# VH-VL binders against b7kms5: the designs that were tried, part 6

Target 1, 80 residues: b7kms5
Amino acid sequence: DTFETVRNTIRIESEVDESLRQLCHEERITKETWLEAAYLYLCEKPEELAQVIQLAQERLSQRKAIADYKRAKTMQERFL

## First folded at step 11 (VH-VL)

Design tb6
Fold by OpenDDE, fold request of step 15:
Structure tb6 (fold): chain C 80 residues (1-80), chain A 125 residues (1-125), chain B 107 residues (1-107)
Amino acid sequence: as target 1 above (80 residues)
Amino acid sequence: QVQLQESGPGLVKPSETLSLTCTVSGDSVSSSYWTWIRQPPGKGLEWIGEIYYSGSSNYNPSLKSRATISVDTSKNQFSLKLSSVTAADTAVYYCARDYTLDEGSEDFTIYFDYWGQGTLVTVSS
Amino acid sequence: AIQMTQSPSSLSASVGDRVTITCRASQGIRNDLGWYQQKPGKAPKLLIYAASDLQSGVPSRFAGRGSGTDFTLTISSLQPEDFATYYCLQHFNYPFTFGQGTKVEIK
């Protein structure tokens, strides 16, 4: 069989990525198949899915705040 | 999903002030930078400026003396005013989300991922 | 201001063709470059950010390459829906500046 994939660029926090990498190595799976499996698993578990979404939203909020700060600082320096 | 919609008069007389508003839905204006971009008919794109929810703004030097961008967090809107317009200001005006992506360490990247449909503003007497 | 020189201004191609568009910055902009697609009467659409990262939902036939001053957008196999105008955009420094655009027309 053949299947189609969608290429995505995923930036994962380094500590989380390393932990996930180790798990995938130990279990002889890939981060891609892990993400697919985890998502599909959660699709069948609405309460757990809601919890993960909440966590993801919090992480995103933090990333946005940091990114905006970096931008303001760096762009100010560049424009001088 | 994030949606943006431009609104304002499509016709402005020379020397008057062009005024447009961008209404944002699906996201808070306090969550990112917001930008205005314009495109004269049959021509390329020109960045006008940007604003952060705090009121901090940056402008294209070509328009800085005439352009004012503001944000209204209570209405989840941001606006563009362009004074002393001429025929050269005739263009489709777009508002867009100006997103900053954290790339780790000191790095970040910027892109405009959500755009309004654009609104044509014609300067004519 | 950083100038973005985009080439060619226009090109004619057929479905299935490999298309390459180039953008050159007047100074180093690292990977702070985006590619946008615009169809007539529509707003630009983000295709590539950070020079080579594919925006979600964009087909894999689109690819961005380059860093520093020279950048390319490649469509490996042109599809009917790909006929449009493409723009590069630098956001390394203010003011953000676009390339002149490349109109990809049907041959």
Scores: ipSAE 0.756, ipTM 0.925, lowest interface PAE 0.6, mean pLDDT 95
Fold by ESMFold2, fold request of step 15:
Structure tb6 (fold): chain C 80 residues (1-80), chain A 125 residues (1-125), chain B 107 residues (1-107)
Amino acid sequence: as target 1 above (80 residues)
Amino acid sequence: QVQLQESGPGLVKPSETLSLTCTVSGDSVSSSYWTWIRQPPGKGLEWIGEIYYSGSSNYNPSLKSRATISVDTSKNQFSLKLSSVTAADTAVYYCARDYTLDEGSEDFTIYFDYWGQGTLVTVSS
Amino acid sequence: AIQMTQSPSSLSASVGDRVTITCRASQGIRNDLGWYQQKPGKAPKLLIYAASDLQSGVPSRFAGRGSGTDFTLTISSLQPEDFATYYCLQHFNYPFTFGQGTKVEIK
């Protein structure tokens, strides 16, 4: 079996990415196969999927607030 | 999903104030920067300015004395007022979401991902 | 203010052609540049952000490259729906400025 794949860029918080890379190394898998497996597993578990979605929404909000803070600080420094 | 819609008079007399409102649905006006852009007929795009929900705003110096952008969180709207208009202010006016994307560390990027359909404002006697 | 100069101001091309549009900044802007497509009577649409990142839902035939002062947008195989005016935008510093636009027309 061959899979049709797409190339994507994702941005992961550095501490989470470091932990995920270590897990993948220890289990002798790749980051991409871990992501695919995690999603496919959760699709069969609606209650657990809902909890993951809630956490993802919280993290998205936090990352957005950090991004807006960085923007305001950087633009103030550049604009004077 | 996110939708923006401009509203306001399409005709404004010279020397009066142009007033436009952008109604935001599918997102909170308090969650982003918001921007106004204009385009004179047959010409290019000009950034007017932006506002962050706390009231912090930045303007194109070409308009800084005449332009005011404000937010109304209770109506989920932001607005543009441009005073002392002339024929040179005739343009299609767009509102847009001014999104800040985190790129890690001290890095970020900006893009305008959702736009209203635009409204033509004509300055004429 | 940072001046953004697009080249060419217009071009004529056929379906299937490879099209390249250049945007030059009057000073270094890192990768703080976006590309927008505008069809007549419509609002601009975001294509590329951070100079080279493709917005969700934008066809892969669009590619952005560059950093610093020199940037390009390439359409690898022009399609009928790609006839439009293209704008670059810098957000490195206030005021945010667009290039003057590049109109891509049917030959």
Scores: ipSAE 0.456, ipTM 0.834, lowest interface PAE 1.6, mean pLDDT 90
Fold by ESMFold2, fold request of step 15:
Structure tb6 (fold): chain C 80 residues (1-80), chain A 125 residues (1-125), chain B 107 residues (1-107)
Amino acid sequence: as target 1 above (80 residues)
Amino acid sequence: QVQLQESGPGLVKPSETLSLTCTVSGDSVSSSYWTWIRQPPGKGLEWIGEIYYSGSSNYNPSLKSRATISVDTSKNQFSLKLSSVTAADTAVYYCARDYTLDEGSEDFTIYFDYWGQGTLVTVSS
Amino acid sequence: AIQMTQSPSSLSASVGDRVTITCRASQGIRNDLGWYQQKPGKAPKLLIYAASDLQSGVPSRFAGRGSGTDFTLTISSLQPEDFATYYCLQHFNYPFTFGQGTKVEIK
């Protein structure tokens, strides 16, 4: 009768999150239902899914580089 | 699917050098930090040190004079050398992915999310 | 070096019990703490990062709390598979240090 759900932690870039939060508020939906709907929609659209995956890979690479940069700077300051 | 596998001799004589290699599959050694951790039989965990693929490394001060961690990007491996070993260096040695997660602004988190199965190295004459 | 002190060293509990493990840092470490589970003969497994964030695939009965110097790991309903030793790890500053471990025994 009810959907079984899983609790997970995700992290979204602040400007993207603000935009997504605004959209969800205006459309009276939640981030969770938006994510589920976006994924289910793209599963039926192979070309659009491929484009989203490409963008996701680019963003992942950028976020990894940023994280490692922040770590190196912060740990240098704390340790040195 | 990220997998790590330690390899190297299971028996090392006192005063010699312990050498271990961690082979990484499903990820690139250039994608994060990598760490070595050890656990003497029946005891707790001790962080040995870490390396970033560019060669930058940090070591536990208790082992700094004897430990060297290195990266071989062509083989997708990183290694540990521990010189002048004694019986006190007998332990299970683990390699692990030392991941940095971006938390926005100026923040980040570190976690060890993938570990090798561990390899016992015994130091005995 | 930052010392991490775990309590208790061991505990026994029944399936279904709520158990709490504590970890105290010798100085403030913000939320730079992880919890790891280790079963006999196995490598440690990441449970919690950033003091309170649940790793993907870890059951929701595990919860981490705390910041600064005092941290807890709670198992809300102990299961047979939770028999293990639990370690906290700080990564606020070098050297990274583990607590001494807490062995959870199932009655």
Scores: ipSAE 0.494, ipTM 0.848, lowest interface PAE 1.3, mean pLDDT 91
Fold by ESMFold2, look of step 11:
Structure tb6 (fold): chain C 80 residues (1-80), chain A 125 residues (1-125), chain B 107 residues (1-107)
Amino acid sequence: as target 1 above (80 residues)
Amino acid sequence: QVQLQESGPGLVKPSETLSLTCTVSGDSVSSSYWTWIRQPPGKGLEWIGEIYYSGSSNYNPSLKSRATISVDTSKNQFSLKLSSVTAADTAVYYCARDYTLDEGSEDFTIYFDYWGQGTLVTVSS
Amino acid sequence: AIQMTQSPSSLSASVGDRVTITCRASQGIRNDLGWYQQKPGKAPKLLIYAASDLQSGVPSRFAGRGSGTDFTLTISSLQPEDFATYYCLQHFNYPFTFGQGTKVEIK
């Protein structure tokens, strides 16, 4: 009977975040309400949800590869 | 569901080589760094070293002359060999996923998020 | 090698108490520190990464704070299941090093 919320930290690619922030500003909504609406919309659409999940998996793989590259480079520079 | 399981002999004689294998399921050994950690009975944790699947490895200097970590991608496993063991090498040995999280820009963080159950290796004559 | 010093080495507290464990690095390590919980006979479990970020599935009564050389882990309301030994780990530079541990016992 109340709207309980959870505060979370989310890390979004800079250009995606800028684009999303601009969209939310133009539509006079918040980033959080956009995220909630997008998820609730997709929950009723199994095929569209599956497509979003596939894209998310691809981006996760890309982010992981970037992270491993940055780690290898940074730790080599610190190894002295 | 990522799971790690250590396997290998529980008893090793002094001067011999300790050999352990970690079997990874629910993830590919090629997708991350992997680490070995040990804990002597009643004592704290000691990082042994890590490996990236391509063969790049880093070791605790205290063990580098004796420790070798390797990956077998065909079996989805990584292994530890520790040569010339003594009683001081008696410990519970853990394998763990050594995860790198992208923090944006040129930053990252590291954490050990999945661990095996641990296996006790006793070095005794 | 970067030395990590925890204090206290052990403590006893009652259910509902607030407990604080400290970890001090021998040099600056930014926020490259994690906290791990180990119950008797079990492997360590990740609680906190990047000094202050709560791992998924970890109760919110656990909180990490600090940067540089001084770090704390706080349990805001101690529960019976929190009986364990707690370790900090720095991953700023090789070799990665743990603190010596803090044993928390429930009265």
Scores: ipSAE 0.540, ipTM 0.854, lowest interface PAE 1.1, mean pLDDT 91
Fold by OpenDDE, look of step 11:
Structure tb6 (fold): chain C 80 residues (1-80), chain A 125 residues (1-125), chain B 107 residues (1-107)
Amino acid sequence: as target 1 above (80 residues)
Amino acid sequence: QVQLQESGPGLVKPSETLSLTCTVSGDSVSSSYWTWIRQPPGKGLEWIGEIYYSGSSNYNPSLKSRATISVDTSKNQFSLKLSSVTAADTAVYYCARDYTLDEGSEDFTIYFDYWGQGTLVTVSS
Amino acid sequence: AIQMTQSPSSLSASVGDRVTITCRASQGIRNDLGWYQQKPGKAPKLLIYAASDLQSGVPSRFAGRGSGTDFTLTISSLQPEDFATYYCLQHFNYPFTFGQGTKVEIK
């Protein structure tokens, strides 16, 4: 069997990335295949998927707040 | 899915004020920066300005004296007003979502991932 | 304002061709550079952000490279749907500024 992949840039919070990397190393898998597997698993678990989505939304909101602050500060400094 | 739609008069007389509204669906205007960009017929793109839901805005210096961008969170809209228009202001006007992506540390990146279809505004007597 | 200079302004190519478009910034903009594709009568479409990151859903034949002042967009094998005008955009400083565009036409 063959499959095509889609190139993505994934930026993971450092502590989470480290933990995930360790797990993947121990289990001899990759972060990519972990994500694929996790998603496929969750596709069959609607309640768990909903929980993960909610958590992901919360984390996104946190990132967004930080990003917006960084932007405002940095761009002001650059522009002035 | 996020969708943006420009609305407003397609014809404006010289010296009058161009007024456009962008209606956002599928996302709250409180979640991103929101941008106006224009393109004269057959020409390139020009960034007009942006607004954050808090009211903070930035403008292209070339238009700052004439451009005003506002946001209406209750309607999930943001608007552009351009005063004292001339023929040079004839263009297709686009609204877009201006997304800020955290890249860690002090870094971030910006891109316009969702655009309206654009609306032509012609300045003519 | 930071000036963005694209080259060439236009080019003719055939399906299957490798196409390279260049964008040069008048000052360093790190990786704060995006590439957009625009077809006639349509809004620009994001292809590349942060100089080299491919937007979701964009074919892998598109690639962005560069940092600082010199940037390139490459289409490894031009497809019929790729005939369009391409713009670079810097987000390093206000005002955000576009390149003048590169029209990719069919030979």
Scores: ipSAE 0.522, ipTM 0.863, lowest interface PAE 0.9, mean pLDDT 94
Fold by OpenDDE, look of step 14:
Structure tb6 (fold): chain C 80 residues (1-80), chain A 125 residues (1-125), chain B 107 residues (1-107)
Amino acid sequence: as target 1 above (80 residues)
Amino acid sequence: QVQLQESGPGLVKPSETLSLTCTVSGDSVSSSYWTWIRQPPGKGLEWIGEIYYSGSSNYNPSLKSRATISVDTSKNQFSLKLSSVTAADTAVYYCARDYTLDEGSEDFTIYFDYWGQGTLVTVSS
Amino acid sequence: AIQMTQSPSSLSASVGDRVTITCRASQGIRNDLGWYQQKPGKAPKLLIYAASDLQSGVPSRFAGRGSGTDFTLTISSLQPEDFATYYCLQHFNYPFTFGQGTKVEIK
């Protein structure tokens, strides 16, 4: 009746995090267990999983663009 | 499954130009920074430089006068040229993906998550 | 350039031992520090990024700590596959610089 967990650093967009936090609070669950449950559910829903993956890819692309911009700006400032 | 593979001559004569190419698969070179790192036999690691797909590049000052990194988006490759080589440039040369992770606000972190297997380049007459 | 001083240069240990490697930066680098593992004839492998974040797939026995100038990599219980050379890397500013490496050998 015990299981091993893995610690991960998860950074979530602030508005999404807040919304998720509120949901978890209302439902008396945690973000961790919500993520686990959501994943397991989607594993049994291939069409829904594909949609989530596509959305995740789009969000990743957006975050990458922002990160690259931040990097360029910050590095320029550090050498000016 | 991102993969990187170095290619080029394993032997270069002194004063000539070392030329290597890194072929990327599983990811577009247009999405990241790409870096070259080298390691002389039995020694530590040295960062050579990096390039963004837009052509913007940064170099180690110790090699800046001799190093040129370029990107070919049509071939999904990026390359390293090192001119006027000497025995001191004998090393295993690695290419790697230079990943930038957003940490929120104005912060970000950088790490090399995927590497080529490395290719030995020996400078000898 | 920012100098990274890694210690020790080498150490001998046995399976099950706790191993600690230190890296000191010549100036503050916040948490812009990575740890890499390299085995003979292989490319370096990312273990830790951002000073303390464990890369996906890396065993939990590896831990990174520190910020500013002083950083540590700890292997809580050394395993046979952990004998290798470890490098710290700062990416706070150009040029990126590595520590000189720590070779973890079998006693």
Scores: ipSAE 0.477, ipTM 0.855, lowest interface PAE 0.9, mean pLDDT 94

Design tb6
Fold by ESMFold2, fold request of step 15:
Structure tb6 (fold): chain C 80 residues (1-80), chain A 125 residues (1-125), chain B 107 residues (1-107)
Amino acid sequence: as target 1 above (80 residues)
Amino acid sequence: QVQLQESGPGLVKPSETLSLTCTVSGDSVSSSYWTWIRQPPGKGLEWIGEIYYSGSSNYNPSLKSRATISVDTSKNQFSLKLSSVTAADTAVYYCARDYTLDEGSEDFTIYFDYWGQGTLVTVSS
Amino acid sequence: AIQMTQSPSSLSASVGDRVTITCRASQGIRNDLGWYQQKPGKAPKLLIYAASDLQSGVPSRFAGRGSGTDFTLTISSLQPEDFATYYCLQHFNYPFTFGQGTKVEIK
């Protein structure tokens, strides 16, 4: 139809989110438009995109480990 | 993309052991929890159990004495063995990725985001 | 074990209708609930996680609500491809349990 949206939930580490929130406020943009702009900009910059991907992979690995640790701890407490 | 595929015999004799393998591609079995779910024909879904790659496992109490889930990290696979099967164990068996999402502040959520196509296992003589 | 009860067990509706499926837990499960869609002969597909969060690639006509014991899945304008059986799943505590399912048929 004439108006389509995609709703997504993202979860950002609190210190990063606070910094991003402040940046977006000062520049009078939204997190959504920042994300779109960052992706579009990096698509034309292969080496810069690769650096961002490397950092993202490192952060993903850390966040996965943290999530699995929280799950194991919490489920043990609930089960026990 | 992450893909899961079940394999194993489609026909198992009563009292024997049902043995299924899930082959994971596009992800490492060391990166998540993994689960087995079954669905008897025309019935709902039943969670069988889960495993973390380090060997920690949890099972549905209804199946705990008969079910074993294991991981083979070198083959990027996890498996289900269900002993002493009867006709009541006839079902479509699914493997799935059992993903833990970080929600911050000691919180997390769980979802099953990738599933195998399912394999029917019939228990009959 | 936490029992998950879905209502209705089945329903028939027309294209464009608003459809609501409910899931009730036998005890509080916070928001530890997912919704799954299963078409005949296929594996279930994740629609909603954490009670209300839409999985990527799922149409915006699907919405989840609730916390504690009472949860709903709403399809705001039913489409022909939404013919399926819908299951809720709780993962608050072991064993993880599914609701009995709700079959949605398109008239």
Scores: ipSAE 0.512, ipTM 0.850, lowest interface PAE 1.3, mean pLDDT 91
Fold by OpenDDE, fold request of step 15:
Structure tb6 (fold): chain C 80 residues (1-80), chain A 125 residues (1-125), chain B 107 residues (1-107)
Amino acid sequence: as target 1 above (80 residues)
Amino acid sequence: QVQLQESGPGLVKPSETLSLTCTVSGDSVSSSYWTWIRQPPGKGLEWIGEIYYSGSSNYNPSLKSRATISVDTSKNQFSLKLSSVTAADTAVYYCARDYTLDEGSEDFTIYFDYWGQGTLVTVSS
Amino acid sequence: AIQMTQSPSSLSASVGDRVTITCRASQGIRNDLGWYQQKPGKAPKLLIYAASDLQSGVPSRFAGRGSGTDFTLTISSLQPEDFATYYCLQHFNYPFTFGQGTKVEIK
């Protein structure tokens, strides 16, 4: 009947976010409940969970590389 | 879990070089910027400088002529050297992870999310 | 260098109080501002990044607002563990610079 929530700030890659939003709209669910459901599902699927974790690690690595590049470029420009 | 730990002598004589090392665990030093911050006793915080694993460093202009930050990827460490120290360099020295968060497009933000516990370095004859 | 001016330098408050700390930058820094909490003998702890984003694990009673030159940190209901010194930090340009700090003391 009732539940408690924790607020999170989440930044999702735009193409993924758009696709996910479309899916949620079609299925009449929310990104929040999608994330919860997906996580709980994966908790019962250790092999799939491991695969998702690896994928997430790869994506994080890519994000870091891009972010650091942007930082280096922009900060040098600002400092000039 | 990411952890940082400062190490080095707690006492340095005037005119000598302060040397500290930050040992990082739970993350590769090649994955982020890394920074040094100091805090004189009873005073505020001062950013010293930062380093990227490529060796690129940026320093506070107030310390640029004396500060050198280096990184050792093989040991997963980064270090600070501060030459020609005086009593004014007495402080707690912190190392921290200097994280860059992608905000999309050409935007990003920076924050220091993991800190060492800090190590006091006293400059005294 | 960009100067960060916090106000007030210190304040006394009681548990349950609403506390507001301000930070003003000498020039526009967009949302490149963080808030840190420091307790005696401890390293600073990240509370807020990107001016308004709450760091994971930080209680929701902490809130950051602002952009450009004027920023605020609000503690909606002060708890015993919140008595500490708070610092703002700009990450917009080198050198990164901290505010002078705001000490939140027990009334």
Scores: ipSAE 0.745, ipTM 0.923, lowest interface PAE 0.6, mean pLDDT 95

Design tb9
Fold by OpenDDE, look of step 14:
Structure tb9 (fold): chain C 80 residues (1-80), chain A 125 residues (1-125), chain B 107 residues (1-107)
Amino acid sequence: as target 1 above (80 residues)
Amino acid sequence: QVQLQESGPGLVKPSETLSLTCTVSGDSVSSSYWTWIRQPPGKGLEWIGEIYYSGSSNYNPSLKSRATISVDTSKNQFSLKLSSVTAADTAVYYCARDYTLDEGSSDFTIYFDYWGQGTLVTVSS
Amino acid sequence: AIQMTQSPSSLSASVGDRVTITCRASQGIRNDLGWYQQKPGKAPKLLIYAASDLQSGVPSRFAGRGSGTDFTLTISSLQPEDFATYYCQQHFNYPFTFGQGTKVEIK
């Protein structure tokens, strides 16, 4: 009846975070429990899980590109 | 499963040019920064330099005049050339992948998450 | 270049011991600090990035703390496989630099 939780630092794109926040508020749930529930649901839905993974990979690629740009700009400023 | 493998001659004569290649598998060299690091026997680690797939590179000032890093996207490789070597350049040479993590706003962090096994290069007559 | 100074250079410990390694930067580097483990004849392995974030697959007995100039790596209960040399590294500015290393030996 009890469970342990693990603290994670999760960074979410601002527009997505806001939308998710609103949804959670309306449904009286938390982002954490939503994430848990969504994952568990997808674990039983292999086709949907595959689609989510593909989308996640695409978003990761976009984040990496942004990170690389930030790095290039910031490191030039620091070094110069 | 990203893998890196160093290759090149293990022996180089003084004043000659050290040449190594890192072959990457499981990831495209077009997706990250790529780094060379060396370690003299029994000593610590020294960052040599890095390259982005676009060709942009950064070097340790201590080696900048002698070091050249290049990337070959067609072979999924990147290379190191170190000219005018001396005994002081004897070391295990590692190639590694730089991962840049977005931390939001203007912040980011960098770490070397994948390394080659390293290759010993000895400078001797 | 930013100088990274580790302490101690070496230490002897027993299995089950709590081990703490310190890394000091010559200037502020925020949280742009990584910890690596290296065993003889092997490449360094990433343990901690961003000063305190545990790399995937790394046991929870490893912990990184600190920000600015002072950083620590702690092994809460030393295991046989933990005897190795540990390095800190800053990614705050070029050139990237490593600490001189801390060798954790068996007592």
Scores: ipSAE 0.463, ipTM 0.851, lowest interface PAE 0.9, mean pLDDT 94
Fold by ESMFold2, look of step 11:
Structure tb9 (fold): chain C 80 residues (1-80), chain A 125 residues (1-125), chain B 107 residues (1-107)
Amino acid sequence: as target 1 above (80 residues)
Amino acid sequence: QVQLQESGPGLVKPSETLSLTCTVSGDSVSSSYWTWIRQPPGKGLEWIGEIYYSGSSNYNPSLKSRATISVDTSKNQFSLKLSSVTAADTAVYYCARDYTLDEGSSDFTIYFDYWGQGTLVTVSS
Amino acid sequence: AIQMTQSPSSLSASVGDRVTITCRASQGIRNDLGWYQQKPGKAPKLLIYAASDLQSGVPSRFAGRGSGTDFTLTISSLQPEDFATYYCQQHFNYPFTFGQGTKVEIK
């Protein structure tokens, strides 16, 4: 049975990434298997999944605002 | 899911104004940059310009004197007006979401991740 | 404006072939480059952003490389659905510009 994988790039806030790396190292798992396990676990738990989705939406909004600010500042500087 | 749809007349007479509207669903027009891109038949893609919901806009210098992009937050739409059109303005016109991704360390990237289906506008007598 | 020059302008290939498309910028653009796929009668579709990052849902047979002025898009094993026109696009400075396109056809 062949295990097919998809290669993706994700960007995680450094504080969160450091904590996740420490957890994965201590538990002797990979970041990939942790992400897969977390999703599969939450699929059977609608209330917990909804909380995770809400937090993800909050973080997305914050990161988007930061990105738009950087774009405006940088493009103004490049234009003059 | 985010969806964009262009609307407007498919035929425009020379010297008149081309006017198109992009209706956004599944996202707020107030949460991103939005762009217009065109493609003459059998040719490549040309960026027309972009707008941020606050009214900040940037245009291709080749079209700056004739192009205006505006946003209507109440209808969740943004629009393009291109004045004084000629046959050279015949093209498929696309609207697209103009997404900014934070790369950290004072950097970012831009990509056009959602596009409308495109609408052909023909400039002809 | 920053000119984006693609080569070749067209190519013929068979299913299973490795295909490489190049894109050159007229000045340095760091990694501020995207690749788009367009099929006839359809809008372009984002494949690659930041020169090498694969958009979600895009097959892993697509790979982007490069920085500065020279960039490549490689399809490691061409599939029937990959016959299309491919465009590179820079967002380093206004106006944002596309390459002229590379048409990949069935041989």
Scores: ipSAE 0.420, ipTM 0.827, lowest interface PAE 1.9, mean pLDDT 90

